VHH binders against Putative glutamate--cysteine ligase 2. Designs and how they scored, part 37

Target 1, 372 residues: Putative glutamate--cysteine ligase 2, of Gloeobacter violaceus (q7ni89)
Amino acid sequence: MTIPFQSSTAPTLGVEMELQIIDPATGNLTPRGPELVTFCEEHPEVGLVVKPELVQATIEINTGICKDVAQVERDLTTQLTLLRSVCRERGVSFLSAGTHPFARWRERRYTQTPRYRALVDKHVWTARRMQIYGLHVHVGMPDGDTAIQVINQITQYAPMLLALSANSPFWEGDDTGLDSCRTKVFENLSSAGLPFRFENWEGYENLINVLLETGSIGSQREIWWDIRPHSDFGTIEVRICDATRTLAEVLALTALVQCLAVYFRRLYENGEEIRLLHPGIIRENKWRACRWGLEGELIDPLTLKGVPTRKLIEQTVGEMQSLAAELGCSAYLAAIPAILASGNGATRQRRIYSQSRSLVAVVADLEAGLAT
Short names: E, the ipSAE of ESMFold2; O, the ipSAE of OpenDDE; V2, 0.75 times the mean of E and O plus 0.25 times the DockQ between their complexes.

## First folded at step 19 (VHH)

Design B2 (from x3 with S31E S59Y T104K; framework vhh_7pa5_2; at its last look DockQ between E and O 0.06; V2 from the best seeds 0.00; counts 0 for: pae E 18.3 > 2, grease 26 > 24.2, SAP .673 > .668, placed apart)
Fold by OpenDDE, look of step 19:
Structure B2 (fold): chain B 372 residues (1-372), chain A 123 residues (1-123)
Amino acid sequence: as target 1 above (372 residues)
Amino acid sequence: QVQLVESGGGMVQPGGSLRLSCAASGFIFSEYYMSWVRRAPGKGPEWVSTISYGGGWTYYADSVKGRFTISRDNAKNTLYLQMNSLKPEDTALYYCAKGREWLKDSGFSLDVWGQGTQVTVSS
């Protein structure tokens, strides 16, 4: 079966934010997602679209197709402003992080649509724990072959993106020791993790066809790789990032993803030599990013030696400066050095906890991230 | 109150070894990076080594790399520095320090220091 890939002529952007719905009184998750979704559906005049997620305490907001990061900013700012108003009127709040600091997965309510029921039935215990929240960045691609090549390349940078975005140190009140426990929770799914390497779109199609024919998946949407093609949108989807605390972080990561995607697209289009890091090294780097975030070391793809994660990221960001200027996202990319200097979300969460000894205080700090 | 108490210093011949210990109290020890810093007479503080929360990562100044080993026992709230192949230039007051945060281009920010333990390497 041929899987058509919708063509995107420009490196357009789409951003998805998975958000936590919080009871302001307790700081805990509250299953008010469906209510918000319904409200938005029944009141189109509000101009807010909210999507349901597996866990009812989760909602998703999405940008439209954006031509640049600035448009993403405008779109998300509008959506978040509207969401804030809607939530306030209903006595709930929201925040963005890879996990909730103390919410228990056993207490979560699940969306009861046939799709989600099937998902829970199939994945059972592994799905039940999916109280995790990610940032998804789409970048338009011209065709499937290009998408695959770009994915192969960006995957090598996925650990850096994870290190930058990691914002899930706590699970059910415990410090996991990970900067991103979200990643580890997600990896429990059979179709999650780093993407496989393909030579071309046909290779991808072949795999997908086998998975579909064997009933391994019902659709491509059940592929939950850290980076995946989205044939219907005509995009690559970078999914590795934890939900970040602030919009600025979202935009910085979006900028970096855009730069990387365009960079590698151009390399491919120009027929330039493509160097691919061994998947085992990428796997290791992902672990290192997950475990230590910005505070650890990654294996340098050039020297194959351990180097400080921050240095590699700085180097990469430096290499993207010219392209960022071209794409008009330099100002957003410029936020990354500040993240490197102060630490990622996990570092911040731990800092807040160490100071306050309160996970509720951590929640409050997270909540403040999207309020500003 | 955060307290750090160093021990294990002394006088040793060049090529000798010492093991420093730092007893930590007043904070969740496992939640912080820990470091050793030394101050030689007439010199400013010099960073020596840092260890991550669980000890997964260790960092060393070039001057001590391969000779010194930092470790920690979170169950005992204790930081260690094994110093081998000591040189006269290693003579300094060695401080245990609690980490705060990483600062770009400035290294590790340390907020609390112990009183130090004297290490003297002399023939």
Scores: ipSAE 0.000, ipTM 0.250, lowest interface PAE 14.5, mean pLDDT 92
Fold by ESMFold2, look of step 19:
Structure B2 (fold): chain B 372 residues (1-372), chain A 123 residues (1-123)
Amino acid sequence: as target 1 above (372 residues)
Amino acid sequence: QVQLVESGGGMVQPGGSLRLSCAASGFIFSEYYMSWVRRAPGKGPEWVSTISYGGGWTYYADSVKGRFTISRDNAKNTLYLQMNSLKPEDTALYYCAKGREWLKDSGFSLDVWGQGTQVTVSS
């Protein structure tokens, strides 16, 4: 069966932020997500649009279709401002991180829809551990073949994106030793992880049709690869990033993703030589990013030797500067040098914990990241 | 085995300039972020500036931004700090510092310091 791809000729953007709803008195997750969703549905004049998630203490906010990162900034700023107001009126708060530092999954209440119940029934233990939160970035693509080629190329950069965004060092009160434990929790699902490499759209269609016909998935939306095509929106969706602490980090990552997507799209359209790293090396680099974040090395695709992760990111950002100027996102990329200097969210969380010996203090600091 | 040797300090009047140098040995200099840290009399260490591997990115404490310039020469294994418009508050022992090893290599996470070079700004 043919899977139509809804063309997006411009490299438009969509951003999804998964957020944690907390009780400000305790810092713990609170199952108030459905209440917020219901309020927003009953009060469209407020202009806040949230969607529910599997765990009732989770919500997601989205941008509209944006032409550039500046529009993404405006959309998210508006939604976050409205969310702050709505949450304040209800005595709750919210934060952005890849996991909650100390909340326990066994204490969580789940959204009671048939789809979510079927998901939990199928995946059992693995689905119930999904107290994880990501940042998702869509970039418009002109057709499926282009989307696949760009995914093949940008997947090689997923480890850098993860290293920059890693913000989940704690799991249920324990320092995991990882910069992104979200990554390992997510990989417990059979349909998660790095995407498979396809020759073209037809190759992707062939796999998806088998999975649909065998009942392995109910729709394409149950493919949770780190980067996937989204045929209904006519985009590629980059899903590898942890939810970052601040909007500035969200915008920096969005800018980098857009630059990479446009860069590889143009190479493909111009018939330029495409170099692809062995999938096993990409998987090793993803592990390195998950484990050490910015502190380690990634295997350089040119030399096949370990090179400091910060150095490879610095080089990549340098190579994107002309394109960033053309796309109007140079100012947002400027946050990446600060991330390289100060460390990612995992570094920050560990620093706060080392100073305070309190995970409640870590939560308070995360909460402050979206306060304005 | 890592050695960091600072030089170029001295006495200078307010508004004056100094250029600090740090000779590095015992490690592959170009693989590390390098930093300047200072210790004023009676105070703990204060981060001043950090520079990336190739020198393309520089970072400064608010107190010195616009007045100090960090640079490096990877061919000579040398780190520099150009200090302009000096103030009495800049009086301190200035250290160069190397980032941590491969497992944790942060410009703010410092593992080796030199002996320092004294900068004194007085009327």
Scores: ipSAE 0.000, ipTM 0.169, lowest interface PAE 18.3, mean pLDDT 85
ESMFold2 (binder alone), look of step 19: mean pLDDT 80; pTM 0.815

Design B3 (framework vhh_etentamig_d1; at its last look DockQ between E and O 0.01; V2 from the best seeds 0.00; counts 0 for: pae E 19.9 > 2, grease 27.8 > 24.2, SAP .693 > .668, placed apart)
Fold by OpenDDE, look of step 19:
Structure B3 (fold): chain B 372 residues (1-372), chain A 123 residues (1-123)
Amino acid sequence: as target 1 above (372 residues)
Amino acid sequence: EVQLLESGGGLVQPGGSLRLSCAASGFIFSSYYMSWVRQAPGKGPEWVSGISYGGGWTYYADSVKGRFTISRDNSKNTLYLQMNSLRAEDTAVYYCAKGREWLTDSGFSLDVRGQGTLVTVSS
């Protein structure tokens, strides 16, 4: 069966933020997501739409189709402002991070829709632990073949994106030693992880058809690769990033993703033949990014030697400057050097904990990230 | 058609210097990392040096570090390798390679390279 790919002529953007709903009194997750969703539905005059997630303490906000990062900023700023108001009135708050520092997955309530019930039934323990939160960035693509080629290329940069965004060092109160334990939790799902390489869209279709026919998946939505095509939207979806603390970080990552996507799209369209880094190396680099974030080394595809992660990221960002200027996202990309200098979210969380010895303090700091 | 044309090789005494050039055409030169790779007789290819798209980052094999300098001029679509303090063990055919990622499932690949230029270091 053919899978149609919706066409986007421009590198449009869509951003999804998975947010944690917290009780301000305790700092813990509170299953108030459904309430927020319902409220927004019943009060369209508010102008806020939030989506439910598997864990009831989670909501998702999404931009519309945005032409550039600036529009993403405007959209998300508006939504977050409204969300703050709605949450405040209900005595809850929210934050953005890959995990909650101390929440227990056993205590989570799950959405009881048929879809999520089926998901939990299928994936059982692996799904029950899915109290994780990601940043998803969509970039419009003209067709499926282009999408696949761009995905193949961007996948090589996924570790860098992970290193930059890593914001999940704690799991149920314990320091995991990882900068992104979210990634490891997510990988427990059979359909998660780095995407497979395909020669073209047909190759992708073939896999998807087999998975559908065999009952492995019910839809493409059950493919949870770090980067995946989204045929209905006509986008590639970069899912590798942890939910970041601040909107600025979201926008910086969005800018970088857009630059990468456009860069590789153009190369493909120009008929450039680009070699791909061996998947094993990408896998290793993902681990390194997961484990050490910005503080480690990644295997440089040029030398096949370990090099400081910061250097590679700096290099990549440097190479994207011209394109960023063209796309009008230079100002957002410019936030990355500061992240490199100060450390990623995991570094920050650990720093806060080391100073305060309080995970509640960590939560408070995270919460402050989206307060303005 | 991608073309890479290496030049500048020759016979040089130990301790001498050479400057290699690689003229690139048929692709967007500035969009690719470039590498120098060498192959000595009877040996496999050895990565020598690499440079980022814009030239902001340079990399070297340990064997040539401190002696060789890679550079590029994107306006001229040209890659350079300044080789100083040459040693006998530097004797090889030197290839200009397109792309930052030339490792394939079958190993190292020089699919996108020139014909090479011979560098012979001998007394």
Scores: ipSAE 0.000, ipTM 0.256, lowest interface PAE 13.5, mean pLDDT 92
Fold by ESMFold2, look of step 19:
Structure B3 (fold): chain B 372 residues (1-372), chain A 123 residues (1-123)
Amino acid sequence: as target 1 above (372 residues)
Amino acid sequence: EVQLLESGGGLVQPGGSLRLSCAASGFIFSSYYMSWVRQAPGKGPEWVSGISYGGGWTYYADSVKGRFTISRDNSKNTLYLQMNSLRAEDTAVYYCAKGREWLTDSGFSLDVRGQGTLVTVSS
């Protein structure tokens, strides 16, 4: 069976931010996502579209199809401004982080749509622990073969994207020792984790058809790989990142993903060969990013030796500067050096906790990250 | 201006069938994921079914799976919903909706819809 790929000839962008709805008085998750969704559906004149998620204390906002990072910034700024207003009127607030520092998963309520109930029924114990929040970036691709080749290449960068975005050091009140515990929780789903490497679109089709025919998935939407093709949108979707604290971080990661996608698309179109890192090394690097974030080392694909993660990221960003200028996103990439200097969200959360000994203070700081 | 016009609703007994149509204009129909959404009296909207740009992938709410069939004719700019084995619980105003559930072309709405067509299932 063929899987048609909706062409996007320009490297257009789409960004999805998963957000936590909190009670401003306590900082705890509050299951008020469905009422926000219902309000926005009943009041389309507000212009805000909020998607529900599995956990009722979670919502998602999405950009439209954006030409560049500047358009992503305008779209998300507009939506976050509207969301702040809607939340203020309803006595709730929101924040962005890979997990909530202290909320308990056993206290969570699930969204009551048939789609999300089917998810919980299929994944049972593992789905009930999905109190996690990510940042997803779409980049337009001209066809499936190009999408697959770009995915193969960007997967090698998934560990550094995770290290930059890691923002989930706490789980249910405990310091996990990880910079991104979201990553380990997400991997409990049967169709999550690093994507498989394919030679071309046909290889992807072959796997998907087997999974569909055996009832292993009901649709392509049940593929939750860290990076996946999205045939209906005509994009690749980078899903590895934790939800970051600030919009500046969202835009920096979006810019880096776009630069990498365009860079590898052009190499493919030019017939240039680039060596692919062994999947086992990518998995080890993902673990290192999950565990140590920016403070550790990644295995350098060229030397096969451990290199400080910050140094590898600096080199990659440096290699993207010319392309960033061409794409008009240099100013957004400039936030990455600042992240390297000050640390990722996990570093920040731990610093606040060590100084205050209060996870409520950590939540307050996270909440401030999206305040204007 | 985007326009969606639903038709084909009516009164039907339980177990009966209806076929809904949606005539679309004001946008390139073949470039958009399309959905059917319904709203029962006094309730919020409920997504019913969706279909990809070319019609190769279809999606259904569990409550209608096996009974409803979504289709499209891109040459006629028309979306269809074949509803079989109708139940009283299917009574609602049915809307044709433009857009993808996960990403919008404007950032304002996933659900641009028409005036709706009433389906009443009663014994």
Scores: ipSAE 0.000, ipTM 0.123, lowest interface PAE 19.9, mean pLDDT 84
ESMFold2 (binder alone), look of step 19: mean pLDDT 79; pTM 0.813

Design T1 (from x6 with G56D S59R D62S Y109V; framework vhh_7pa5_2; at its last look DockQ between E and O 0.01; V2 from the best seeds 0.00; counts 0 for: pae E 23.5 > 2, grease 25.4 > 24.2, placed apart)
Fold by ESMFold2, look of step 19:
Structure T1 (fold): chain B 372 residues (1-372), chain A 120 residues (1-120)
Amino acid sequence: as target 1 above (372 residues)
Amino acid sequence: QVQLVESGGGMVQPGGSLRLSCAASGFTFSSYYMSWVRRAPGKGPEWVSTISYGGDWTRYASSVKGRFTISRDNAKNTLYLQMNSLKPEDTALYYCAKGREWYGSAFDVWGQGTQVTVSS
């Protein structure tokens, strides 16, 4: 059976930010997401659009279909400004991080819609542990074959994207030793992790049809890969990133993803041959990014030796400068050198904790990140 | 009219134990992080311990970790500090402190304090 891919001939953008709703008095998660969703649905004149998530203390905000990163910035700035106002009036606050530093997943209340009930019924204990939060970036693709080829190439960069965005060092009050423990929690789902390689769209269709026909999934949206095609939107969706602390980081990662997607799309359209790294090496690099963040090394595909992660990111950003100028996103990429210099969110969270010995202080600092 | 009243202080020998209590009134006790802070002779306030409003998380200064236990009884509006293996360095005036909403690490109300003296 054919899975139609809706064409997006321009490299349009969509960004989804998963946010944590907290009680300002305690810094703990509070199950008031449904209240916010209901208010926004009943008051469309406010202009704030929030989506529910499995955990009632979680909401999602989204951009519309954006032409460039500047429009993503305008959409998210507007939504975040409105969200601050609505939350302030209701005595709640919000923050962005890959996990909550100390909230316990056993204390969470789950949204009871047919979709989320089915998710919990299927995945049981593993779904209930999904107190994790990501940043998702969509980039428009002209067809399925192009989407698959771009996914194959961008997957090799997933470790860099993870290292830059890692913002989940704590789990239920404990330092996990990882820069992104979200990654390990997420991989407990059966279809999570790095995508498989396909030769073309037909190869993807063949797998999806088997999964649909066997009842293994109800739709393509039940595929939890780090990067996946989204046939209904005509995009690829990059899902590897933790929710970052600041909007500047969101925009920097969005810019880098768009540059990479356009770069590899053009190589494919021009018939250029591109070498692919062994999947096992990509998996090792993802682990290194998860464990060490920016402080480690990634295996260089050319020499098969470890090289500093920061160096590889610097090289990649340098190679994207001309394309970023063409796409109008150079200013947003400029945040990446600052991330390399000061560390990712996990580094920052650990620094705040070491200085204050308080995870409540870490939460306060995370909360402040979207106010800037 | 927020009021915090500490009690349970006294003199003890090194290695002894003592339990401090803090009676709270004039606010919704169960909605706030609560802390113990101490002031030794000639020194400024030193943070000792903090407990979340539900009691699900506790934190301790390194100087007291493993020896002191913070707890609360929200039904009785009372904060506690169990102090074991006391040392002369623990001699101080101990205060119960109410945290501000949403952070718990900044204090806006204090009690009068209860004196703990650890002496041979």
Scores: ipSAE 0.000, ipTM 0.102, lowest interface PAE 23.5, mean pLDDT 85
Fold by OpenDDE, look of step 19:
Structure T1 (fold): chain B 372 residues (1-372), chain A 120 residues (1-120)
Amino acid sequence: as target 1 above (372 residues)
Amino acid sequence: QVQLVESGGGMVQPGGSLRLSCAASGFTFSSYYMSWVRRAPGKGPEWVSTISYGGDWTRYASSVKGRFTISRDNAKNTLYLQMNSLKPEDTALYYCAKGREWYGSAFDVWGQGTQVTVSS
């Protein structure tokens, strides 16, 4: 069975934010997602669209197809403003992070649609713990083969994206020791983790067909790789990032992802030989990013030596400056140095906790991130 | 060009049933949420129902819940609305609506509508 790939001629962008709905009185998650979804559907004049998720305390907002990061900013700013108003009227708030600092998965309510019931039935305990939140960035690709090649390349940079975005140190009130425990929770799903390498789109099709035919998956949407093709949208989808505290961080990461995607697309289109890092090294780097975030070392893809993660990211961002200028996203990419200097979300959460000794204070700080 | 064409409307007695269809073209049908919206004379548009890409997720307005069923056939690029136990207040022009890019039940394209009249 052939899987058609919708063509995107420009490196268009789409961004998905998974958000936590919280009770302002307690700071805890509250299962008010379905109510918000229903309200938005019943009131199309508001102009807000929210998507339900497995956990009812979660909603997703999505941009349209955006030409550049600036349009992403305008779109998300509008949506977040509307969401803030809608939530306020209902006595709830929201925040963005890879996990909630103290919410317990056993207390979560799950969406009871056929899709999510089936998902829970299939994945059972691993699905029940999925109170995690990510940032997803889509970049338009012209065809499936190009998408595969770009994915193969950008996967090597996934650990850097994880290190930058890591914002999930706590799980059910405990410091996990990880900067992104979200990643480890997610990896419990059979179809999660780093993407496999393919030579071309046909190779991808072959795998997907086997998985479909054997009932391993019901659709491509059940592939939850850190980076995956989205054939219907005509995009690659970068899913490795934790949900970040602020919109500025979202936009910075979006800019970096766009630059990387366009860079590797051009290499492929120009017929340039592309170096591929061994998957084992990428796996190790993902672990290092997960564990230590910006404070550790990654294996340099070129030298195959350990290098400070911050340095490697700085170098990569530097290499993307010319392209960022071309794409008009320099200003957004410029936020990354500040992240490198101050630390990622995990570092911030731990700092707040160390100072306040309160996870509620951590939640309050996170909530403040999208309040402006 | 994205096109939605509704059919199946008509006049029916209270308590009767109708099945609306919407033929979609010009886009990858399975990649979008689809919805039904209706407009009664002198009133604004009222959301009726939404269905996700593969039909795994559906939602209904409280006014039609339990009476209407939204479904889709992606192989045929067709959206359906089964309307049972129709009431006079269901009288409206019914539109098929395409969801926005990526996700959501907001609408960027509407059909021309099919008239449903419930009258004794």
Scores: ipSAE 0.016, ipTM 0.306, lowest interface PAE 7.7, mean pLDDT 92
ESMFold2 (binder alone), look of step 19: mean pLDDT 83; pTM 0.841

